# Designs tried in a protein design chat: VHH binders against Hydroxyproline O-galactosyltransferase GALT6 (GALT6). Part 22

Target 1, 215 residues: Hydroxyproline O-galactosyltransferase GALT6 (GALT6), of Arabidopsis thaliana (Mouse-ear cress) (q9lv16r187to401)
Amino acid sequence: NIMELPCGLTLGSHITVVGKPRAAHSEKDPKISMLKEGDEAVKVSQFKLELQGLKAVEGEEPPRILHLNPRLKGDWSGKPVIEQNTCYRMQWGSAQRCEGWRSRDDEETVDGQVKCEKWARDDSITSKEEESSKAASWWLSRLIGRSKKVTVEWPFPFTVDKLFVLTLSAGLEGYHVSVDGKHVTSFPYRTGFTLEDATGLTINGDIDVHSVFAG
Short names: E, the ipSAE of ESMFold2; O, the ipSAE of OpenDDE; V2, 0.75 times the mean of E and O plus 0.25 times the DockQ between their complexes.

## First folded at step 18 (VHH; framework vhh_rezetamig_d1)

Design q3 (from p3 with Y112S; at its last look DockQ between E and O 0.64; V2 from the best seeds 0.00; counts 0 for: pae O 3.2 > 2)
Fold by ESMFold2, look of step 18:
Structure q3 (fold): chain B 215 residues (1-215), chain A 123 residues (1-123)
Amino acid sequence: as target 1 above (215 residues)
Amino acid sequence: QLQLQESGPGLVKPSETLSLTCTVSGGSISSRSYYWGWIRQPPGKGLEWIGHIDYSGSTYYNPSLENRVTISVDTSKNQFSLKLSSVTAADTAVYYCARGRYDLWNEVLFDSRGQGTLVTVSS
């Protein structure tokens, strides 16, 4: 379902999506099953939010200025990821893929924000060791009267059947995506599109959309 | 870096067969992750998917062209080709070869494309 944005976006525009991801389903499409070795069905839970631009040529799909694709399950990595891209005239640009590792400090930022924020990818012995180390540090800091900064890892921003509030905002250098008030990813503007061109919004996939607001 | 280059005659007579080859460099056409296809744009009109071929040799064609299209692979030359039979003036277009990647949305979209070659159908 498309939501029209008659004047497109401007600097400082916000789109807010309230929704709930759906449980994984078995995908048996032959082309998707070829991405998985063997004959097993792939379990998939994913959705996409796309900003559409102006249709420049009759008979073509409008460009996807922003393709935002959280993959809760089914990604080839076996882990949840968030992938973003642009698609114009049947061609994808270079994908921006957030896998749970924070973007490096020597990579370009978007309005001072990293392209990918960190989230917890695995509950392992390392996680327990980090928790134990934090607990020990907390006790030591209390005993000596000093506070050590404790690192807290956030889970993947989307959980099946859990309501989320996603905010997409237009900054000076790119789009910024926050979920439940926490920055998750930023996507730099790509050549050939202006904010005014973003006149449509679609949301599709394994998601129940409760509300969409533009401001 | 992956590069795709179209080659073939720029002029084809009506009723003859249009034949194009795409030479792939910087990547292998035998990769299980990719499919290789052809798209075209007639003058003043939108892009049209012609068809593609995957690693298994399976072909998928636009239903409107299906009876006239053959896409094939020459693995030894790292090339794939298009043959479009019984052409008319309506087949005049810029033809592009392209690479697509299978994904979870199962859409026929591409991530790399050649620069395109104009093929004119004229007597």
Scores: ipSAE 0.598, ipTM 0.827, lowest interface PAE 1.3, mean pLDDT 84
Fold by OpenDDE, look of step 18:
Structure q3 (fold): chain B 215 residues (1-215), chain A 123 residues (1-123)
Amino acid sequence: as target 1 above (215 residues)
Amino acid sequence: QLQLQESGPGLVKPSETLSLTCTVSGGSISSRSYYWGWIRQPPGKGLEWIGHIDYSGSTYYNPSLENRVTISVDTSKNQFSLKLSSVTAADTAVYYCARGRYDLWNEVLFDSRGQGTLVTVSS
């Protein structure tokens, strides 16, 4: 599915995608993970959103100005990740991976926002009960005025069969991605591309797209 | 740091076989995470995928070139090679060896490539 953006993007432009990730499917030849010894297939659930330069030279593949790839399942790490990159003339740039850790304070920010926000990693057996208890503890801590910074850990922003609202916005220094109103990741502009070059939007993968809005 | 370097003749006669070798340094060609391939750019034209070989030894070729292309790996030398048979003037191009990974849809995209070598087909 390609949506044309004839005028490209400008500062403040935003794209909103309403979608639902699909259930994981078996992949016999996974390209994003290595099969463990004895495994015949890997379960994969992932999708990609791309801004493309459709004004490319005839016969050349359009550059991927922004490649956004949420991987719910199937990443080689065995964990949910969000990977971002660019591709020009069949060459990937350096991938930016968000793996559930907040960007360090010494890392470069994009328009004052971190490149990666934190989400809860399954390694914490925090039972649904513990999440509810943390939420309760958070509310209690707010009520009791105890300044203990209860760090509310948010889950991975995408869940299979759950509707999400993704907003991609163009800032001064880069792209910003929010899901369900919460900032998730920011990606600095790469050299060689302008906002106006982003004349196409594609969404593919294990996703049911309900609606797309560009403004 | 990963480095790829193309080597081979810069001139090939029509109907002969073009042979190139890529020497890889700073990384192992036997890594399961990557495939190794060849791309080319004819003068005034865009980049064209030729083919690649993955860690299992499986080869994938551009359908337009499939009958003429052979890609192989020599793990002992950390090299991989390209053979293109029955060349014509249309095969004149800068040839690049490259490393890549499959994307979600098995698209061929590379994350590193050599400097390229010009191969001219001329009588």
Scores: ipSAE 0.033, ipTM 0.477, lowest interface PAE 3.2, mean pLDDT 86
ESMFold2 (binder alone), look of step 18: mean pLDDT 88; pTM 0.899

Design q4 (from p3 with Y55H; at its last look DockQ between E and O 0.80; V2 from the best seeds 0.00; counts 0 for: pae O 2.2 > 2)
Fold by OpenDDE, look of step 18:
Formats: C-alpha cells, sequence, structure tokens
Structure q4 (fold): chain B 215 residues (1-215), chain A 123 residues (1-123)
C-alpha cells in the first residue's frame, strides 16, 4: 500500500495511521539469523511504516527516508522492540532501537523529546494486576496530593488485535511518533534527506490498516 | 571498526570468469548474525544485487545471474569471494562487497559496504 505525498512533508506535517496488528504467524524462512538452534520456525508479528523518496533515479529503489518497524514478536532479543532507520542505495544506516528503556539523560534529544520512551518489560514480574494497581495508586496519589512520584509503567504501545492510532509528525530536528496520544519515540533527521523528499508512504506487514490521514 | 575491502583484477576478457575477494577486518565472518554479499553498479545504471552467503553456507543469487554466480566463504582468512563466469561487456561495473543482517522482511539490504572496485570486461 503506497500513498503518494506529491508535495512531500514540511515542518509540522503529520501522518495518522489507524491500524490493528495481526496475530503472530510462523516464519520458517532460513533468512532469519536468530533462529535458536533447534527451532524450526519463529513466531512473528511486525509491521513497518516507511517514508520513501519516490523521485529516485530510474532503476534504483527509492530511498527510505524513515523506516519505522514495530516488532511485537519475532525480534532477535525475544522482546517487543521499535526499530528505526534509513536506507539508501541498498544500505541501511545506523539503527535506532527502542527496547523498553527510556533514553538516558545524557543522550541527545529530538526537539526536546527523548529518542525512546519506557514501556513495561516482561522481565518485571509485575503481574498485569500490579500494573493496574499502580495505575490506580497513581490516580489515588494524585487525588490525595501525596508527592510520591508514582511512575506509571506503560505497556508496549502495540497489542495484537487491538486498534491503535499512530501519529508521525515532522519536527525541527526529527520525526516524532506517538501512539494513542502518547509519545513513544523520536528519530533525528539523517543527513542527505529533506522533508520534501518524503513523497511516499508505505505500510506493510502484519497489520490491518483501517485509515491513513496526511496533513 | 568493521572494514570491507574488495580485491581482484580490474580487467577481464569476455567469456572468462570474474573473480573478486572481499577481506573483512574488525569483525568475524563466522558470526551467525550476518550474511555477506556482492552488489554492483554498471555505468549509468542503478545498483544490482548479485548474491550473498550466510553463516550456514547457504547461498542466494540474483535469478538473472544465478547460473553464472558462485559465492563462497573462507573463514580461516576472514574472506568471502565472488565468481562470475562467462562475462560480457554487460558485466562491466563497480563491484562492492557488503555485510548484511537478516531481518524479518526478507529484504536484501546491507549495513556495511566496501569502497568498490571497477571491473571492466574488454578484449
Amino acid sequence: as target 1 above (215 residues)
Amino acid sequence: QLQLQESGPGLVKPSETLSLTCTVSGGSISSRSYYWGWIRQPPGKGLEWIGHIDHSGSTYYNPSLENRVTISVDTSKNQFSLKLSSVTAADTAVYYCARGRYDLWNEVLFDYRGQGTLVTVSS
């Protein structure tokens, strides 16, 4: 599915995608490098959103100005991740991976936003019940005026068979991704590309796309 | 830092076999996380995928070149090689060796590439 953006993007441009991740499927392709010894297949649920430069040289693949790849299942880490990158002339840039940890304070921000927000990682034995209790305690603490910074841990922003609203926005220093109104990740502009070069949007993978809006 | 360097003759006669070697430094070719491949760019044309080899020794070739291409790995030397048989003028190009990482998309993309070497097919 390709949506043309004939004028490209400008500062303040935004793309909204309403979609639903599909259930994980078995992938037997030996091209998956991280198959554990003895595994015949990996369960995969992932999708990608890409901004592409469609004004590319004839015979060459259009550059991927932004590659956004949420991996609900199937990443080599065994955990949900969001990976972002660029691709030019069959070569990937340096991948930015969000793995559930908030970016460090010493890391560069994008328009004052962190590159990666925190989400709950399965390693935290905190039962779904504890998350709901933390959310409840957060609301209670807010009501009671107790200054204890109750850090509400948010889950991974994508869930199989759950509708999400993803908003991609173009800032001064980079792209910003929000899901269901919450900031998730920011990606700094890479050298060699301009916002105006982003003349195509593609969404592919294990996703049911309900609607796409560009403004 | 990972470095890839192409080596081989810059001139090949028609009908002969083009042979190139890529020397990898700053990383092990035996890593299970990566595949190693070749791409080329003919003059005035776009980049073309030739093929690649993974850690298991499995090879994947461009269908247009499959019958003429052989890619192999020498782990003892930390090198991998390209052989292209029965070359013609159409095989004149800058050849690049490259490293890639398999992902879940089955795309042939690389994260590191050599500087490239020009190979001219001429009598």
Scores: ipSAE 0.272, ipTM 0.655, lowest interface PAE 1.5, mean pLDDT 87
Fold by ESMFold2, look of step 23:
Structure q4 (fold): chain B 215 residues (1-215), chain A 123 residues (1-123)
Amino acid sequence: as target 1 above (215 residues)
Amino acid sequence: QLQLQESGPGLVKPSETLSLTCTVSGGSISSRSYYWGWIRQPPGKGLEWIGHIDHSGSTYYNPSLENRVTISVDTSKNQFSLKLSSVTAADTAVYYCARGRYDLWNEVLFDYRGQGTLVTVSS
């Protein structure tokens, strides 16, 4: 454990992590991607931040109430992702994967926040013809004065060798993750875990941790 | 949908070999993304990892059991098996077969497991 939380968390609690992701390393037998015999090594950069819960069964490791796993490089999709899950009794729950697409408006929210915010992706770039149509629409919108919501597209929140500030907040319905002041993901509480059960914090992987603060 | 089903004798005499088979349906045992393993829970105790086997046939065993455990795969039947030799009453447990997905952490964790089968070691 990098930090103990003796009384766990309460509504409104936060944990702030200042860290710097490390450069990708070569992995010949990567555990997060597929290789066939004879394939070249895969470059991997990822880290995990985990909240540890109370031991529920004697002789077992405490549950991982939250497993937060940014994958900068090496994910099987070939793109950076953030995966979140729980682990109880040696078994993962259903993973929440944020791949750079904003969660749909009709999906469950967490304290009014989407589970996944969007970020800029290579495959999210619109076509040249569509961009031309948007330019014409922008001109018409400017001319006729129609209202349009501004959507800000951020890059993937983590950059190798660049310091980041991650804030994990405990809301009424789940955890909220912000990086450099911008909301990135929200993860709903799962059955069987309470905030007071979150008594430990660990951080591991391709990351240099500079500071950790709890409120 | 993936299904894992344990099968084998529910009663084994002391000093004999416990043998279980896990039948996999709704997925391929030869996938490079997964490893296949066995865990158990003795009465009143927590889950214990027994071992697992990867797509290349490499096996990894709990050091406390490694001298008595063998895990193997039968790709033609989409099955994998457990043999645990020289059993005692301490080996009485619910046995689960399970599938794990690799990560960077060298941790033996599973994302799916069977319903479990009780094996009792008794005279």
Scores: ipSAE 0.474, ipTM 0.792, lowest interface PAE 2.0, mean pLDDT 82
ESMFold2, look of step 18: ipSAE 0.025; ipTM 0.509
ESMFold2 (binder alone), look of step 18: mean pLDDT 89; pTM 0.903
ESMFold2 (binder alone), look of step 23: mean pLDDT 89; pTM 0.903
OpenDDE, look of step 23: ipSAE 0.098; ipTM 0.521

Design q5 (from p1 with Y112H; at its last read DockQ between E and O 0.62; V2 from the best seeds 0.73)
Fold by OpenDDE, fold request of step 24:
Structure q5 (fold): chain B 215 residues (1-215), chain A 123 residues (1-123)
Amino acid sequence: as target 1 above (215 residues)
Amino acid sequence: QLQLQESGPGLVKPSETLSLTCTVSGGSISSRSYYWGWIRQPPGKGLEWIGHIDYSGSTYYNPSLENRVTISVDTSKNQFSLKLSSVTAADTAVYYCARGRYDFWNEVLFDHRGQGTLVTVSS
């Protein structure tokens, strides 16, 4: 289902999506080389939000001015990820991937916001040995009385079967995505696309969409 | 940096076979999770997916062209090729070789593309 945005977007425009990610389903033939040796299927839970230019040339696919794709069960990386990109004439731009690490201080910001915020990463794939070393370092830091600023690590913004509120806003330098009131990622505007060209919104994948508001 | 370059004749006679080769540099064609494909743009028309071959050797073709298209890989040369048989004027187009990466979506899109080469079908 395409929600038409006949006037496109402008500075300050926002789209709010209330949705719930669906339970992960088994994919037996993932073309993605994610299958571990011995696994017959991978669990997949993902959805995508796209801003599209519906005024595209006849016979061409509408450009994807913004592609936002949370993958709750991960992809080839094996970890939850939020991928953003553009697509024009069957070609992706440079993908921006948020994998749970905060953007570096030396990286470009979008309207003063980092491209990627941090979330708790289930490093469970880390060998039992690395977990023991982290635990040891944690205990040592507690013993040395350094008030470990309990950096409250926030989880991945999306959880299966949990309602979320996603807000996409158009800033001066790019798009900003917040989930449940918290900034998650920012995506700089890409050359060749304008806010006014974003005349369609699509949401697809493993998501139950409860409501969509554009303003 | 990954680079793709198309090569082949710019002129093909009707009923003959169009043959193009894509030379890949800056990356291996045998890399997992990638597919290598061909797209074309006829004059005055939009882009058309021709087909692709993935890292496993599986080929996928546009149904409209399936009977005439063959895509193959030469790993030794880090190249992949397109053969389109029984060409007509309708096959005149700019042909692009491209690389894509599999995702969980069923869409065939690419992340890298060559500069394209014009192939004209004319007597």
Scores: ipSAE 0.877, ipTM 0.955, lowest interface PAE 0.5, mean pLDDT 91
Fold by ESMFold2, fold request of step 24:
Structure q5 (fold): chain B 215 residues (1-215), chain A 123 residues (1-123)
Amino acid sequence: as target 1 above (215 residues)
Amino acid sequence: QLQLQESGPGLVKPSETLSLTCTVSGGSISSRSYYWGWIRQPPGKGLEWIGHIDYSGSTYYNPSLENRVTISVDTSKNQFSLKLSSVTAADTAVYYCARGRYDFWNEVLFDHRGQGTLVTVSS
């Protein structure tokens, strides 16, 4: 499933993916996992969206100028994450991992957007449960003299068997990823790889792809 | 910071065995999270995965080289090694040792690599 990008990408280009994550599968292949004989299989649900760059060396695969990897299950942290990276000559760059915490205020942005947006985590269930009580929370803030901020917490952007609309946009400083109209991550362009070098898009893994559009 | 450093003879005669050692510093070779591998680049060609070894001693080799390759670990020295038997001129290449993390994709990719060492096969 490769989509050719004959003119590459330019500033303001976008790619829209409509898809549905599949349920976790059991993975036990010792070639691609740490599992050995006698170990129980690991439940894995993940997919990746990758942009290929120009082939620079005969006999090598083109660089991956964007690797976007939502991991619904199976990440080493035991939690859902979204990982972004580049890959050149069989070597990963430094991973950007979004784990459900908003990027720190002192971290660099990408076109004014944070690299990682917040989403609800297991320990954030209280925010969902207290939505029915938000009228009462204002009197508590008034009583103690401190403002209380109640924010809408969004779930992890991908849910097994639920259709999503992902938009990948090419900004001035990097890529911007929105899911169902809400910004999720931004990933800065890296030295040595340019937007014009994008030659193709692949989508693989535990996903049913319904459509892919480029604009 | 993790560092990988290749060492071994730069010249090997045809039909003999190429032998390299990778010294790991700033990390443990025994970690369950990682595998340790060798890749090479022959002159004018692309990079080629040779094989890798994990914490359990399990080895995985490129099928094109499988019957000539041995990768081993010396945990007391925090090192792993490559032996490639019956070499020919086609085995002349820059050899790199590398580390990868399991991610359940059907690909062998690495997150750290040594500087590389040239091995020439010549009489």
Scores: ipSAE 0.690, ipTM 0.868, lowest interface PAE 0.9, mean pLDDT 83
ESMFold2, look of step 18: ipSAE 0.660; ipTM 0.854
ESMFold2 (binder alone), look of step 18: mean pLDDT 86; pTM 0.874
OpenDDE, look of step 18: ipSAE 0.503; ipTM 0.794
ESMFold2, look of step 20: ipSAE 0.008; ipTM 0.182
ESMFold2 (binder alone), look of step 20: mean pLDDT 86; pTM 0.877
OpenDDE, look of step 20: ipSAE 0.737; ipTM 0.894
ESMFold2, look of step 22: ipSAE 0.605; ipTM 0.834
ESMFold2 (binder alone), look of step 22: mean pLDDT 87; pTM 0.881
OpenDDE, look of step 22: ipSAE 0.023; ipTM 0.462
ESMFold2, fold request of step 24: ipSAE 0.646, 0.550; ipTM 0.852, 0.809
ESMFold2 (binder alone), fold request of step 24: mean pLDDT 86, 86, 86; pTM 0.870, 0.874, 0.872
OpenDDE, fold request of step 24: ipSAE 0.000, 0.835; ipTM 0.212, 0.937
ESMFold2, last read: ipSAE 0.524, 0.639, 0.657; ipTM 0.800, 0.851, 0.855
ESMFold2 (binder alone), last read: mean pLDDT 86, 86, 86; pTM 0.871, 0.874, 0.871
OpenDDE, last read: ipSAE 0.851, 0.868, 0.859; ipTM 0.944, 0.950, 0.949

Design q6 (from p1 with Y55K; at its last look DockQ between E and O 0.05; V2 from the best seeds 0.00; counts 0 for: pae O 8.3 > 2, placed apart)
Fold by OpenDDE, look of step 18:
Structure q6 (fold): chain B 215 residues (1-215), chain A 123 residues (1-123)
Amino acid sequence: as target 1 above (215 residues)
Amino acid sequence: QLQLQESGPGLVKPSETLSLTCTVSGGSISSRSYYWGWIRQPPGKGLEWIGHIDKSGSTYYNPSLENRVTISVDTSKNQFSLKLSSVTAADTAVYYCARGRYDFWNEVLFDYRGQGTLVTVSS
């Protein structure tokens, strides 16, 4: 599934993808995970959105200007993650991984936005109850005027068999990804590529794509 | 069962060469189905691909490492090695050796890796 972007992207350009992640399937030869001792297969649910430079020389693989890879299941960490990177001539850069923790305050921001937003991690069975209680506490705190910043924890932005709206936007310092209207991650521009070089969009993996819009 | 284990010094001085060896057991490194490579994770940062050697014997390295990387294979010992020259504090990381394969998209995907070894660059 390739969508051509003949003029590339510019500042303020955005791509909207409506899709639904597919159920996890068994992989005997996992790509994103390690088989544990005794395991014959790993359950995997992931998809990839890529901006590619299609103006590459004939016979060369187009560079992946942006590789966005939500992994619902099957990551080696055993948790949902969003991984981003660039690839040039089959050489990957340094991966940016969002694992459910908010970027640290000392980390570089992209157009004033953090590289990774926080989502709820299934670390404890009680997390669902805690989420509801936190939401209630948040509303209560708002009503009572108590200054305690109750941080509402949002779940992982992708759920199997649930429709999502992903918006990728081009800012001054990097790409911004929002899901269902909420900021999820930002990725700084890597050296060697321009927005205009992004002349192709590909979406692959365990996803049903319903619509794609580029503007 | 396939096992990979990193070995080498945990401390390297600036400007020296980092040298690590990966010992493979439970499988042959001469298999044509796989490539063998190295990845690292600096403290507080994401994973970084360093390089790999593919089934043809071709080596591929991360451009960000400015040609400081050398990966080699010793089939007689069922080992492969990493050399990173002119190290700085920025090269402090947990280093992993890994086995991988190309998918139909020519992506670098690893299916097995070692436990990792911390290498600290310090004077």
Scores: ipSAE 0.024, ipTM 0.253, lowest interface PAE 8.3, mean pLDDT 84
Fold by ESMFold2, look of step 18:
Structure q6 (fold): chain B 215 residues (1-215), chain A 123 residues (1-123)
Amino acid sequence: as target 1 above (215 residues)
Amino acid sequence: QLQLQESGPGLVKPSETLSLTCTVSGGSISSRSYYWGWIRQPPGKGLEWIGHIDKSGSTYYNPSLENRVTISVDTSKNQFSLKLSSVTAADTAVYYCARGRYDFWNEVLFDYRGQGTLVTVSS
């Protein structure tokens, strides 16, 4: 689960992870549990990929330069999310949450890419409205001569028991995450950390890791 | 906007009890999403987790301090407190109260921390 990166990362470095997310499990540990006596267990499926920097102080955990945390189940929103952050000296920075909506066009990009890409959300009401309008759209497209634009909406990038290929790349302005060849999220570099300091990679959680390669 | 403010005496005599209160504003200490804790940094040394209290009122303490530490909550005042008994010069440190979010990683990490208060233990 730990890969050493002896010289850290450089601009253009890539890390590829092949893995399979595990099914949700019940979380009832009283030491970290949100549950009261008699409460139902929380179903959790999540994993994290972390880049670790140089150890700052003996006895302290190394800084987490990048914490990439897909939450397939168990997030407080009730929906799948991808959260990214840094952690230094027992304190999280400001979280970047991708919830399935594409980042707004007036937000800063990372190397020309949005911080969060869109993915299909579970919305049964939208599906019903979409079904009602499909028949009308077909004949209008034919009558006005325009090609019907096929919209391809991608699911949440991680599916329980389905192998994925995740590529983490180091750009000029930040990290870029692609899954199965499709950009999913980008995370800008944060002050106080350099690519050369990223000397460790860990992957933990509800995931079976099949392989990890650094390029 | 969430704010955490430490308060209490900045000077404590050896063998006495260090007592600090953290006042929480802009959020509820009764939230099911968070736990509340104390950390400290002795001069020239790294951060040390002291302990925390979860939403159920259960406390978890650093084993090296466990027999001297009490953390409690007063929900009516939206406050939580630290008592550290039988202090020595080794307990001189900047003390921070902090909030952690449950993320099911079996780790004690915080997303908000007060500015800290120096507590000096001296005769």
Scores: ipSAE 0.633, ipTM 0.847, lowest interface PAE 1.1, mean pLDDT 83
ESMFold2 (binder alone), look of step 18: mean pLDDT 86; pTM 0.875

## First folded at step 20 (VHH; framework vhh_rezetamig_d1)

Design r1 (from q5 with F104Y; at its last look DockQ between E and O 0.53; V2 from the best seeds 0.00; counts 0 for: pae O 7.9 > 2)
Fold by OpenDDE, look of step 20:
Structure r1 (fold): chain B 215 residues (1-215), chain A 123 residues (1-123)
Amino acid sequence: as target 1 above (215 residues)
Amino acid sequence: QLQLQESGPGLVKPSETLSLTCTVSGGSISSRSYYWGWIRQPPGKGLEWIGHIDYSGSTYYNPSLENRVTISVDTSKNQFSLKLSSVTAADTAVYYCARGRYDYWNEVLFDHRGQGTLVTVSS
């Protein structure tokens, strides 16, 4: 389903989506993962929110000015991720992937916000070495009596069968995404696209959409 | 780094068969995650999907070209090829080989392509 945005977006524009991710389903031909040897299917739970240029040339696919793709399950990494990208004339740009790590300090910010915020990662796959170092650090911190700054790690912002409120905002330098009032990711504007070109909104995938508001 | 490179003649006579090869480096064409295809852009026109082949050898062609198009893969050379038979002036275009993937709606999406090669159909 396409929501038309006839005037496009402008600075300060925001789109609010209330939705609920669906349970993962089996895919025999996963598009965001690879089947392991012997596996017949992969469980996938993902959805996409896209800003599209609907005024594109007749017969061509509308450009995806913003492709926002939360992947709860099924990503090739085996972890929840948020992938963002653009697509023009069937060609994808360079994907921005948030994998649970905060953007580096030396990385470019968007309107002063980081491209990726941190969320709790199931580091169970972390190499024995990293676990050993964390364990060592944990033991050292216990020995030295230094109050472990309990860094409250926020979980992945989407949970199956849990309602969320996603807000997409148009800033000066790029798009900003918040979930349940918390900043999650920012995506810089890419060359060739304008806010005014964003004349359509689509939401598809493993999601129950409850409401959409554009203002 | 994944690289795709088109190769083949830049000039083809009408009624002949256009033949192009894409050489892939930095990745395997045997990957189950991707398909390999061809797109073209005629002068002054938009991009047109020609077709693609997936890891299983299944081919998908543009219906407008289906009867004239053959796409094949040579895994031993990490190459895939395009044959377009009975060419006319309308087949003059820049041809691109590309790697693609389906989205969850089975839309054709390409994430990498070659630099393109101009093929002119002329007598």
Scores: ipSAE 0.016, ipTM 0.244, lowest interface PAE 7.9, mean pLDDT 85
Fold by ESMFold2, look of step 20:
Structure r1 (fold): chain B 215 residues (1-215), chain A 123 residues (1-123)
Amino acid sequence: as target 1 above (215 residues)
Amino acid sequence: QLQLQESGPGLVKPSETLSLTCTVSGGSISSRSYYWGWIRQPPGKGLEWIGHIDYSGSTYYNPSLENRVTISVDTSKNQFSLKLSSVTAADTAVYYCARGRYDYWNEVLFDHRGQGTLVTVSS
């Protein structure tokens, strides 16, 4: 169902979701999978977390003031991504896609945080591991203690069948998503919606939700 | 740059058929990725989905209207159309054509729509 947020969100509010992504499953529906007749099924594992706002027009579905959609498998790019958007009056806004590259330095931040953090991409994992484990960098870190120069390339934040802790927080300039204590994305507030309008939370898709806590 | 433009008569008499055409430019109507639909907003009311058609020619209609609605595609002109039969004053509205993309959630939502055209049903 929907978790109700009777007073909406306020600055500093947090929602914590403990869940476990489900294994990918086959999808052969031509409209969804984009397959031609006779093709192999597309494997899909994805879920969404949505904040619903107040209904602006009688007879219409409430806006989705945040649509957070991690796609572990089944994105058209063939790679895991996290997509975020809004939806109002049956129309999607501009999607924010995090594909594993850190947002550029010339992009706006959200409360001092980048919109998209990096994560390890399959095409560079072995090279990054070797460079990140390079003796010079590791050795220097040992000599001076835990330094700011330790570079760790983390995997995509969600792993099938592994429990995660996702925290959604309301900052001054936007929403911040952390998984297992590590910042992953930030999504700036969009015009027309306030935190007090965020009165509903839904979680759907390829996920087993163990608990949800609003603080 | 995708553009959708509605065209058709702005005045229709009661009991007649409302007929609108949407011309698509900057994109192909035959794309497997997209579906093409009609929505409307009566005065003082919210948006109402009328129906849509996909690349295969399959049509999907709002149950409240389905016995009066026909949506069709003319791929040679990159256009799709709406026919709404037996109109009454309740069918007076701004009509929009729109494009949506299929996704895993299989919801009827759109990422582009036209500017809209007012159709008044009056004798």
Scores: ipSAE 0.605, ipTM 0.828, lowest interface PAE 1.2, mean pLDDT 83
ESMFold2 (binder alone), look of step 20: mean pLDDT 86; pTM 0.874

